# VHH binders against o26223: the designs that were tried, part 203

Target 1, 191 residues: o26223
Amino acid sequence: MKLLWTSQHIKVTVHIDGKVSKMDVLEAIKTRRSIRKYQDREVPEELIDKILDAAMCGPSAVDERPWHFIVVRNREMLEKIPEVHPYGAMVKDAPVAIIVCCDSSLEKIPGFWVQDCSIASQNILLAAHSLGLGAVWTGVYPLEDRVEGIRRLFSIPEHVIPFSVIPLGYPAENPGTRDLFDPDRIHLEKW

## First folded at step 12 (VHH)

Design y53 (framework vhh_8pnl_2)
Fold by ESMFold2-Fast, scan of step 12:
Structure y53 (fold): chain B 191 residues (1-191), chain A 120 residues (1-120)
Amino acid sequence: as target 1 above (191 residues)
Amino acid sequence: QGQLVESGGGLVQPGGSLRLSCADAGFTFSNYDMAWYRQAPGKERELVAYITTGGSTEYADFVKGRFTISRDNAKSTLYLQMNSLKPEDTAMYYCAKGLYESYIDYMDVWGQGTRVTVSA
C-alpha cells in the first residue's frame, strides 16, 4: 500500500535558484522545521513577495484579513530586536525578518485576529520552506513587554498589534524530520 | 507524556568532566527533539544544548567547544558530555522534549533534574 499511495502523490513544481524541484503539500508540511541558523546570503525581494502573497491567502474570521507585514532587512534594526525580544537572539544573524501585525481597525469580530495572524505566520513558514528557505516563528503576542518593545522599535501605531517576528534566510542547518503521528489522539465517532 | 529521568550529576573539580544521561522508557523517543537546560541558584532556566531527530545540534555560547549533546535511539537515552567544567557550570540540569519547534520560549520540564557542582 505504501507504493500505491506514493504513486498517487500530487507534486507542486517550484523554481529554486534556477533549478526546478518538486514537492507535494503533505511533504512540505511534514518536512518543514524551525531554522535558526542562516547563510550570509541575501534573500531576493521576489521570494519575499511570494511568501507574503501566500501569507495573505489563509482563511480569516469573517474574511477580515487583519494582517499587515513589516519586512526588515536593515542590519542595525535586526540587531536591536533581541533587546526587546530576549529569545529572538537568532534574528540578528538573519538576512531578513517579517513582523506579522494585526491592524485592529480591520477587525470584524473580537479576538479572532489571533487565529488569523497564527494562520498567516504558519503560511510564511511553509512558503519559505517550499522556496528553499528556512524560518522560525518567535512569539510576541500576548507578552505585553515584547508587544510594546517591538511597537516602539518599529514605530508601530497604537491600533496595530505586533503578533510574531519571523527571521528567515537560506538554511545553515539541517535538523531533519519528525515522525509525530499519534493514533491515540484520534477518536472515531465519539471521545 | 513520558517520564524523563536525569542522572550522572555530582561534585567535580574545575577542569573535570561529567556525563549526564536522560532516560525515557517510551518507544517514541526517536520522534522527539531533545534538549538540556540548566538552572543555577537564584537564576532563570537557560538552554544549554539541543539535538533534533535528524541529529543536528545547537549549543549555548557559554558551553560551545566544551559540551557535546548526543542521543542513542535504541536505548531511548539522551546524553550530555561535559568537559573542562567551570564553577559557573554549577546548576541543576534538566532534559526536556520537543522545544526546538516551540514558537514561544517557556520551559516545559518533565524531569526532576540532576545536580552538578563544580568546586575546588
Scores: ipSAE 0.513, ipTM 0.774, lowest interface PAE 1.2, mean pLDDT 85
Fold by OpenDDE, second read of step 13:
Structure y53 (fold): chain B 191 residues (1-191), chain A 120 residues (1-120)
Amino acid sequence: as target 1 above (191 residues)
Amino acid sequence: QGQLVESGGGLVQPGGSLRLSCADAGFTFSNYDMAWYRQAPGKERELVAYITTGGSTEYADFVKGRFTISRDNAKSTLYLQMNSLKPEDTAMYYCAKGLYESYIDYMDVWGQGTRVTVSA
């Protein structure tokens, strides 16, 4: 059992056997951090399945569910991602990455797919965290060079738009806690 | 917006060492990823190294173990220890602040830079 401590002494118990203590949704949201360093440890397929299940549970515009997911474990492919993603260096060291894509042919209302894929991406991050994994959202869309780079690399058809690359792994860093609450951003009844 | 102030640049001989410092003001240093960039004359600005809030580090390929990025959160200071300096390392070196938990890697605050010249 490996104990990860947040700066707020939030104990995240990661079991060596892959069993992670469940955290509630608020805890997951509050304690999630971008993780860019990973242990030399494989992520079980069962965890990926859970993460992808979570990714598909979010709402979408008119329930269009335009998302697709590419699960990448191949080392050669992971190592190539940084070549087309300047800030994706950590991907090469991750045991797995999920590429979130939109199939535009599934769109019922144009343009909302960005929100849909964002929701899916965030759910991936939260689910990963709740399962004792670390992940980071590396933005692809709408940066054309990254979109096209990822498209070519993974032979993604033109009607499918790569949205985000999310490397995942057991965390090898602890960024500490995030405190971003700002009461000045809260308006009561009117602006 | 915060301010970053670099120091420690200078003239050194090949094989020499320098330690750059970057002091911040106006933001919570510990909350942000930090980076060193450099720009040589006639070249584009390039990443040298970055360090996350968690202390994880990444280096450009040309560093090859010669440089070490570190941070002291208590002092709100970023460091770049540069050893085995080469003439090709001659550049203006910039400190930069990253965004807090951004899904887009972006440096939103830059220092004025400190000049490093490596020459025999």
Scores: ipSAE 0.140, ipTM 0.594, lowest interface PAE 2.2, mean pLDDT 88

Design y54 (framework vhh_8pnl_2)
Fold by ESMFold2-Fast, scan of step 12:
Structure y54 (fold): chain B 191 residues (1-191), chain A 120 residues (1-120)
Amino acid sequence: as target 1 above (191 residues)
Amino acid sequence: QGQLVESGGGLVQPGGSLRLSCADAGFTFSNYDMAWYRQAPGKERELVAYITTGGSTEYADFVKGRFTISRDNAKSTLYLQMNSLKPEDTAMYYCAKDAYEDYVSYMDVWGQGTRVTVSA
C-alpha cells in the first residue's frame, strides 16, 4: 500500500493499493470538496462497493431505506448524461457515476424519501473523499425535466425516482480550504 | 447569472500597495462567502484570503499581516488591500464566489482576474 499527498489543502489521499490512513471523521467532513475534474484512471469495483455500503448505512425515516443505486461505467452512457442534465458536463469525463434513486414502493411515510436519498448522497461524497476519490452531487430531483431525462436514459421505472447523479474519480483539481463557521447562526437556549 | 469583475491590478515597486476590487453584477452578493485567489506564473491557483457572509476572515500565512480582505454588501463589492508588496506576490488575482458546492447548478465561481506585477 502507498500513501499519497494530493495537495496542501487536502491532507492525504489513500491509493487503492496503498496504506490506509486513519482519517478523522471530522477531518473528512471539513475537508470534503466537490470535485469536477478527474484523472483518466479507473476506480476499482472494491471502492465502489465500500462507498455504496456507506451510503446504505445512513439514518432512514421509519427505517424505510428506499434508496437504489445505478452504477454507470459505460463511457457512451456517461457521455449522454450532459444531454439530459444541463449542469452535468463533468460527468462525461468521470470514470464512473452513481445515480441515487428512490423506490417509492418502499416508502413507509410520505415525503421522507427525499431526506433519505439526501443522506445517502452525502454519505457517498464523504466515503469517496475518505477513500482518496473526488465526487460531486449534481441535483436531479425535484427538477422534472432532469428527472424525466435521467429516467428515460437509464430505463428507470415510473415508481422509481432518480434523485442525484454523482460522478466520481481520482481528483485532478484542488478547490482549496473553507472557513464556514458563522457564530451568528448559532443561538443559545432560544432564538 | 451574475459575473464577477476584478480590477485594481497593476505594476508596483516592492514595498508598494494596491487595492483590488471585485464587483458582482448579481443581486445575491450578501448570500455568498467570497475569496481572493492568485496564480503565479507556472504555479497552480492558491487561496489568498477568504471572507464569510458573517464577516469572519481567513488569510494564507504568506500574506497575513500585509493583506486585508473586506466586503461591502450594499455595493456588492469585495476588496483586497495589499500592503508591503513583494516580488513573490506577482500573479493574476481572481475573485470567487463560493458556489463550488452548489449541487443544483454549476455557477461561475471565478472572475476573469486582474494582473499584479511587483517589480524593482
Scores: ipSAE 0.384, ipTM 0.752, lowest interface PAE 1.4, mean pLDDT 85
Fold by OpenDDE, second read of step 13:
Structure y54 (fold): chain B 191 residues (1-191), chain A 120 residues (1-120)
Amino acid sequence: as target 1 above (191 residues)
Amino acid sequence: QGQLVESGGGLVQPGGSLRLSCADAGFTFSNYDMAWYRQAPGKERELVAYITTGGSTEYADFVKGRFTISRDNAKSTLYLQMNSLKPEDTAMYYCAKDAYEDYVSYMDVWGQGTRVTVSA
């Protein structure tokens, strides 16, 4: 076993055979951090499949499931993403990125696709973390320049909206953890 | 929006030392990665040092062990101990919260800066 990442709240252990110790869902949620530095190590397709499976398990409005996923491993394409995404610099250093998109033709109720794709994106992050990977949500929608940039770069049709770019890789940083619980944001029965 | 207030800048001779402070009166300090930046006249703002919520630190190449970034979460204060100062270190120094978990941007909050002048 190899210690991949250690913090005060989480210990990620990777087995020599590539198996990663699993964490419970609450631990994954609480200890997940955006990771923007990655090891020079490929992510196995099996892990990507698990992540994408998780991405598709979230709820959607009236079960419309409008999401599509572009899996990008091509180095040239990864290197081009920062050109159209000002905060996507880390993508060029990632072994893989997932672009979450909405097919608007699948929408049953207009507008809820943002929630649907957000849920999918978050599940990607959580799944990645639970599998010993690091990831970061780089927002695309609703910024028109980013939307159009990613659209052009990946030849995404007009009825499909790029939503997020999520680079993934084995983490090469440990940002620590945060305590984000705020009781002042909790209101009982009424505001 | 939280306000960052830098202090500790001043005039020092080459080889001198300064300790900069950044007080956070706004957001929960302990939940943010923090950084020091500097901007010299006619130059772009550049990263000096970075410290995560977990206490991990990174330094620019020009620091070369001369500066130390630290934080006191109890005091909601970020520090930059600067030793062996050089004239080229003359700049306005800024404290920043790195919205590391922000999926839109990186730096959300900046201080007004504190001026450091290194001159014989």
Scores: ipSAE 0.074, ipTM 0.562, lowest interface PAE 2.9, mean pLDDT 87

Design y55 (framework vhh_8pnl_2)
Fold by ESMFold2-Fast, scan of step 12:
Structure y55 (fold): chain B 191 residues (1-191), chain A 120 residues (1-120)
Amino acid sequence: as target 1 above (191 residues)
Amino acid sequence: QGQLVESGGGLVQPGGSLRLSCADAGFTFSRYDMAWYRQAPGKERELVAYIRTGGSTEYADFVKGRFTISRDNAKSTLYLQMNSLKPEDTAMYYCAKGLYEDYVSYMDVWGQGTRVTVSA
């Protein structure tokens, strides 16, 4: 629902967890992998709040910032997600999931909320990775059956559009490296 | 882009063993996560096991201790060693390839499948 951070919580976290990220930005981007297997460990609320803070720092079209987030820790609710999302089976095994939503009442330019929520989703994945967590983006929008299923399951109002479901936790799998650079996709000066 | 070709299926009695193979026609095999899925008659397709580029493996509860997934990057081949086979293991087995990064589904490439029948 709402961020759990107060000025007191922020100060306590900085004091006890004043750790510098061990990955620079490029390392985080290049080594982030989708994680679908999680340890049976709770994720502290403090880490979720840091991730959501990072999510809200993304650029948005005309600064509309249309994103809202639902934080789901309830086991029964997590277990119901695979019923409305055919590729969300791993969500039932995650200690927590974040649902990224667009509040259409905040939209200033039609259609750009999709990019805004994509940016927020990627920031959640990168922030989670930088904090030692694993996460995966499971797509909801623009698949109407998934949108309707998630809306119904979480009592989401009609003016709010569920965009993605991102389960996260401490990783229980270790993906290897990848080399995806393809110079044939780069055109100098023109096509 | 390569095409995945499964082989090694067949008819076997309960308690028997089979080794499935999945050959990747392309030479980028070592860059991809690989998985085995199965689909029994009248049921949905389900994940059996996966192996990531770093070698970490995961198994469905119903095959733990009986099946072993492995890969040979030099031969661009994925394997599934199936021991102590049960009638419940009867299914079409599919090879899947991807970076496990697809946010719409699990994997971005699927094979044609190989049939496994376990009956007395």
Scores: ipSAE 0.388, ipTM 0.703, lowest interface PAE 2.0, mean pLDDT 85
Fold by OpenDDE, second read of step 13:
Structure y55 (fold): chain B 191 residues (1-191), chain A 120 residues (1-120)
Amino acid sequence: as target 1 above (191 residues)
Amino acid sequence: QGQLVESGGGLVQPGGSLRLSCADAGFTFSRYDMAWYRQAPGKERELVAYIRTGGSTEYADFVKGRFTISRDNAKSTLYLQMNSLKPEDTAMYYCAKGLYEDYVSYMDVWGQGTRVTVSA
């Protein structure tokens, strides 16, 4: 391979629409960490759009796609989330949070919405990470107090179930990488 | 942005080998492309090798298969294995980190360098 770069003429790439992923899919999966500290820096809407696009690309039971997303940027609302979510303290420090919800009226098969919304939530995390953001999955469902807290706070209809709150921002911490591979969890042909 | 610290340089005879290391103390080493540059006396700094976040690599023409760039994301460390060293490889070698901010990617973070001298 021929390199055309020098220190004086380093190639600069500009991606205005934020469409460029920093990582391939395996890199994103393996290097993703929960990020709970964020820079005092706004997240461009374009990145949120890309993240939400990714969130909607996952599979769902019989393609029911029951998910809805609340994008929260309002500081007052972000600061209130920890009041109803004991483990959501970092949300107040994030420039934006995505609340993943299920519209139960969209379910074609009961019960699979948890898997559907989990897939959507994970895609949010992976997409965020690949775009240079940090995020963390804070569980709402199935804890009733959190479900109802978020419901009331955001005036979510009864037929819609808040599932997760995912704060996002440019990371202000580096948890490092980890190796969670465990061969003892792998069973060949039978348990 | 993190601080890069190179090590592994030294004096070696022609045909010898060195392994350079670059430790990144900054955020999320795995998020960024990395590169090795070198600057010989009286010459401009030039790219030696480049490695992307996905692991793909590129090399300058003068490398000719002698050098291998690699990264250990778990250790936040960049490496340059240099084999079959030549006198013309004598230079200060620098580690560089490609930053991405506001939709712009560029090399911006540099180490202080480690000196490689190839001499009989």
Scores: ipSAE 0.007, ipTM 0.243, lowest interface PAE 8.9, mean pLDDT 87

Design y56 (framework vhh_8pnl_2)
Fold by ESMFold2-Fast, scan of step 12:
Structure y56 (fold): chain B 191 residues (1-191), chain A 120 residues (1-120)
Amino acid sequence: as target 1 above (191 residues)
Amino acid sequence: QGQLVESGGGLVQPGGSLRLSCADAGFTFSNYDMAWYRQAPGKERELVAYITTGGRTEYADFVKGRFTISRDNAKSTLYLQMNSLKPEDTAMYYCAKGLWEDYVSYMDVWGQGTRVTVSA
C-alpha cells in the first residue's frame, strides 16, 4: 500500500490479489456500503494493522482517545456472537471481526466516548473499503442485553464498554449505488 | 407464532389514501425498531419508512410529506398512513422488525406483505 497526496485528494494505492486499486477520499465515502457476505478467504494481518491505525487517527473529545479494539479471528468465538447479537450466518462467514470498546478509565469528559467510538468505527469501515474489503457496523451500545452478552463472551472488564462489532472480509456481494443527498436537511442561516 | 402480519392494502385511485397495519405475534415488539419496505413489480425491495423504539422516524425521499409511520407498543402494532397515493406507489408492502440497516444493524423478521395498487 502506498499513500499519495494530490492537489485535490489523498490517493491510496492498494495491492489486492496481485492487482492495484485506487480510490480518492470522496469516492470512498460515497461508495462505501454495508457488506454482510464475505468470501471464504483470509484477511492479512497487515491490512488489519492498517485499518486499526486509521481507526486511532480520528478526533476525540479533549484528545481522550478512549478506544480499545479486540480482533477476533477464532472461528469458535465468531460463531458464538449470533447467540448474543442478532445476526446469524454472516458472522460465521466473516474471516475476522473487530470489537470497538471504550475504556472508561481513559474518559476525560463524561459521555463523549460514544462519539469517539463512533468516529473510530466509521474509520474502520472507510479504511476497510479503501483496502478492497467489505465490513458492516453492528450496534452493541446502548442495547444493554448486547453490551452484557459481548462483555461476557470476550471477558471484557466492567470498566470497559463494548460499543460495536464490525465483521469484515473480502466482499461476496456488490450492492448498487445510492443517491442519499437530501437538500431538505440543509438549512441556511437559520432553522 | 413469531410472524408479522400486514393488512390494509387494496386498490385505490390516484390521490387516495390507505392505512396499513402490521401486527406482531410471538415477538417482543417494544424492544425493536420497525420499518416498512416495499417491492414494486420487477424492482428491488426498498425502505419506505422506519421508526425506532424511542419514536424517531425516517422517511425515504419519495414518500416524505405523504406517508406517516407510527407504532402502538401496547397493541404490538405498526402503522403506515399513506396519503396522496401515486401510481408509482404500487407495490407489495412489507413490515420488518429488527434494527435499521447499515449503522444500527439488522432487520431480522419480515411479514408476508400486503398489496397496494394505485390505478385509475
Scores: ipSAE 0.013, ipTM 0.165, lowest interface PAE 8.7, mean pLDDT 82

Design y57 (framework vhh_8pnl_2)
Fold by ESMFold2-Fast, scan of step 12:
Structure y57 (fold): chain B 191 residues (1-191), chain A 120 residues (1-120)
Amino acid sequence: as target 1 above (191 residues)
Amino acid sequence: QGQLVESGGGLVQPGGSLRLSCADAGFTFSNYDMAWYRQAPGKERELVAYIYTGGKTEYADFVKGRFTISRDNAKSTLYLQMNSLKPEDTAMYYCAKGLYEDYVSYMDVWGQGTRVTVSA
């Protein structure tokens, strides 16, 4: 067992060469908002690659890493998503969407793929925000009609489970930052 | 699906007060965030006040200190106490029910609105 909060394990991020990150991790987490309105502007492939790299860096149960991703840029396919996802209307207006999937053949421990794919989905949202993009998680699993609709639409094999649909683009709205800190939910030493 | 019903609008003098109510006719009120929006003729609908399920509140700068949003989960009713009313507060006021950060659904349930007119 390692005690990461002892003085010998405290890590300080030092910005060498006098350069400071434009948005640190805490700022990205606190200022990320669901974005459902996008500019009519393409997202470069290089940014999608960075987002997917970040998505795959999340923790995974028994390191099973069951995630697969479908990148959808085809306008006709994006326009069909609202037909199988009742809260996916904004997807038709997005320049790109990422479908997070679980390959059940990679599953090493039953049920934890849901947590793995949740982590990947949140990393996509945070990475997109850090790169100046906006995104929103639209839930698919565990709603059977949405799972089967998305599977049929994208020719997803039976052993693969679509988990979430995440449209993204340059934001055309700014909902501002929320203050959600609630100290009443923090218990010291005991409940 | 259920419908939201607003009431309490009317004509008031500048500096007056009104209390708006919004009754939830069908959905599980306590599980949703609630908001008051307003729309003046020729303008876009704008957020006035927001109340989370946990009771935290947010206000637009132009009403801060003058308006108070509150909810009664037992009565499935949302309120907006409006004090020190100004002519620029003249608008149709709408309540809305939804969860902005919800990844399962994003549902804007809107009422028909209640009209507020502030004039001499």
Scores: ipSAE 0.295, ipTM 0.715, lowest interface PAE 2.3, mean pLDDT 85

Design y58 (framework vhh_8pnl_2)
Fold by ESMFold2-Fast, scan of step 12:
Structure y58 (fold): chain B 191 residues (1-191), chain A 120 residues (1-120)
Amino acid sequence: as target 1 above (191 residues)
Amino acid sequence: QGQLVESGGGLVQPGGSLRLSCADAGFTFSNYDMAWYRQAPGKERELVAYITTGGSTKYADFVKGRFTISRDNAKSTLYLQMNSLKPEDTAMYYCAKGLYEDYVSYMDVWGQGTRVTVSA
């Protein structure tokens, strides 16, 4: 393993086949895929810090930045997520998960926190991919049973709304690429 | 792409029926939503039908009332019963695995497809 400096002056130990992956923003957007199988390998805290920094760089309505994040590494807690989230089965096999939350006390414009937390969630997925990790967005809000299940499991206060659960790790699968460009959805000047 | 294996395609006359199958050998099938997509020559892949882990279904308008999607969790197999087939149904049919309800795309795992040709 080798110690490397990041753009945040964070010194980390990174060993990814002896090299650091390189991709520009368009490549990251076009090649990101949902990953639900993870290697039995820890994700360094420094990489999680980089991902959360990227999450907080998203735009928010009137700069309200309502997001809070819970980082879950505890195996017992990860194993309980599928009990309250029926589509979160893969979370129990991940080395870490990030729960994206909205602190409603920070909301300045009603309802826009959903867009804010969606942007934060997507930034997590893109940042993870750019760092050689795989992740998947599992939905919590607006499904009331999942919101309450996750709130109870992680002792989340009533004024805070869990939005998404994003497991991540080093990928143990490589899904195929897709071309999703559809020019029929593009209208020039008018409908 | 390799982990989902489609079968059951073939040549059939208009008004005929086919049953497609998709076997998933590599994953916990019961934990995922499943879908059938199709791709006609010169077009992008389009959603035909999906089924959630709980059995809720959705159909594209162009197949509603004619196609039935179902799953057998014990056999890790997805099915598409296609009745009253039309020439417009001619396409390569693909099985996909994902979490539709959670707003995740069906990009995770794709099969190689099975060809359906409806010709007089």
Scores: ipSAE 0.000, ipTM 0.151, lowest interface PAE 12.8, mean pLDDT 82

Design y59 (framework vhh_8pnl_2)
Fold by ESMFold2-Fast, scan of step 12:
Structure y59 (fold): chain B 191 residues (1-191), chain A 120 residues (1-120)
Amino acid sequence: as target 1 above (191 residues)
Amino acid sequence: QGQLVESGGGLVQPGGSLRLSCADAGFTFSNYDMAWYRQAPGKERELVAWITTGGSTRYADFVKGRFTISRDNAKSTLYLQMNSLKPEDTAMYYCAKGLYEDYVSYMDVWGQGTRVTVSA
């Protein structure tokens, strides 16, 4: 049985640095960092189910919801990902990875699946962070060699496009927060 | 459910025009996005055109420049003006009512459909 849960709360309770903390949505967005070093510690299936539930709650063009997800826990399979994804070296050290895919047969209007899968990927990152985990988005699409490498490795059908590989686990690094606000990128009324 | 009633379908020759109508018997028409879908024999139901509560429109690539979706909130009626019809437009056309929430939209109410046949 997999437990799927829908987040309907602005505030969530998470374990951060051994502490229980309440994190609102803006705090989660502003404090999420890419994590590439993980503890040698299993991620419970219940947390993966919560993350995938959150991923599927993202907006999609005309509610086409073209996403499919592959959950990879097998060490041999995780160790093969860097062979087809040169920037995915950290994946072999993660306890689990999620591969975000687009099923093109579910696409209702052409072209928006990229945005749909980007939204799902970001929701995975935010949900993982809110639950005390660390994750990083490693890009697959639109690099054809990575798309085909991942497809072959995981027996993905021709009509399905692997979009991103997201390793995740309990963080073994703390890069701190960044202030990325740039008012020069905000234009009032016109350019 | 049968709250939406489509009309205006029929047989036309290639290059012809038809105007489809969809009447909503409910009282909340102006609060919802409206859409036209179609289903040809042996195919999945596909989106044709979408109109938001604010009047923004979206079209499938295969009808852009030929079809126009519009709404009349006072009459609780949705329209699809179809010009330059092609044999490939032959399908059952359905109107649908749903919600647009932060780019996510889902259609809760569907009509029974109106048939469009484009044949010489």
Scores: ipSAE 0.000, ipTM 0.116, lowest interface PAE 16.0, mean pLDDT 83

Design y6 (framework vhh_8pnl_2)
Fold by ESMFold2-Fast, scan of step 12:
Structure y6 (fold): chain B 191 residues (1-191), chain A 120 residues (1-120)
Amino acid sequence: as target 1 above (191 residues)
Amino acid sequence: QGQLVESGGGLVQPGGSLRLSCADAGFTFSRYDMAWYRQAPGKERELVARITTGGSTNYADFVKGRFTISRDNAKSTLYLQMNSLKPEDTAMYYCAKDYFDTYIEAFDIWGQGTRVTVSA
């Protein structure tokens, strides 16, 4: 017991654009974990729309915003993902997956689309967590076999590059939190 | 190189207990989340329990209340305390460094494991 507003008795509640959120940004970042087990429960379209809105709010190199998203709910298509992504077996059990893509025709500065799509992918994970969902980023780019496999499976045109596959659902596991802070990686003023 | 070495398995009667150990020769143990997996004959390998660097734990539903995962960072050792053992717990048990939050999965190199048999 120090100050009233820092007491463990106080629930974290933040007003954001007129909305009330129970999880602050630091809590969301520190408690987000990859989730690979999902409840047999549909994810409402409203939540997917909120997640994709958050994905598109990331910073982008020269504001090129090259991302496109494929939302996959079709069970037969989800079941085929492990055939072209050997470590994506959990995708078949998810109610929905988002494929993050780069449209190379939108690229204004060479190579920075990778950072742009990484930012979008992380925002998807954080937004999903903040909404009570679990998700995991399964890597596609730059592994050529996975890129081509996903492209072929989802009829993605040659000028578009699949970057990541992110299954989402209500979590059926709770892996707990991690303590990853390492002060030896922080240098003051110089190396 | 450093690798994980499992021990502590054996034959036990239903309702018995065993304590499994996993020793890390690599001295980086304290920096990794750790996990126990098992594989029964003719079945796929499945997760049993996880423990984070900070000590938070997660258990598969089929072992909750019976198994306890713990770690000793000073000894670079992971443990699985198994109580109220059932015939269905019969399996080869493996430990692994848990890259649970990786965004690029790689095949993990599995050790020899330690055999647990629950029968008369």
Scores: ipSAE 0.402, ipTM 0.698, lowest interface PAE 1.6, mean pLDDT 85

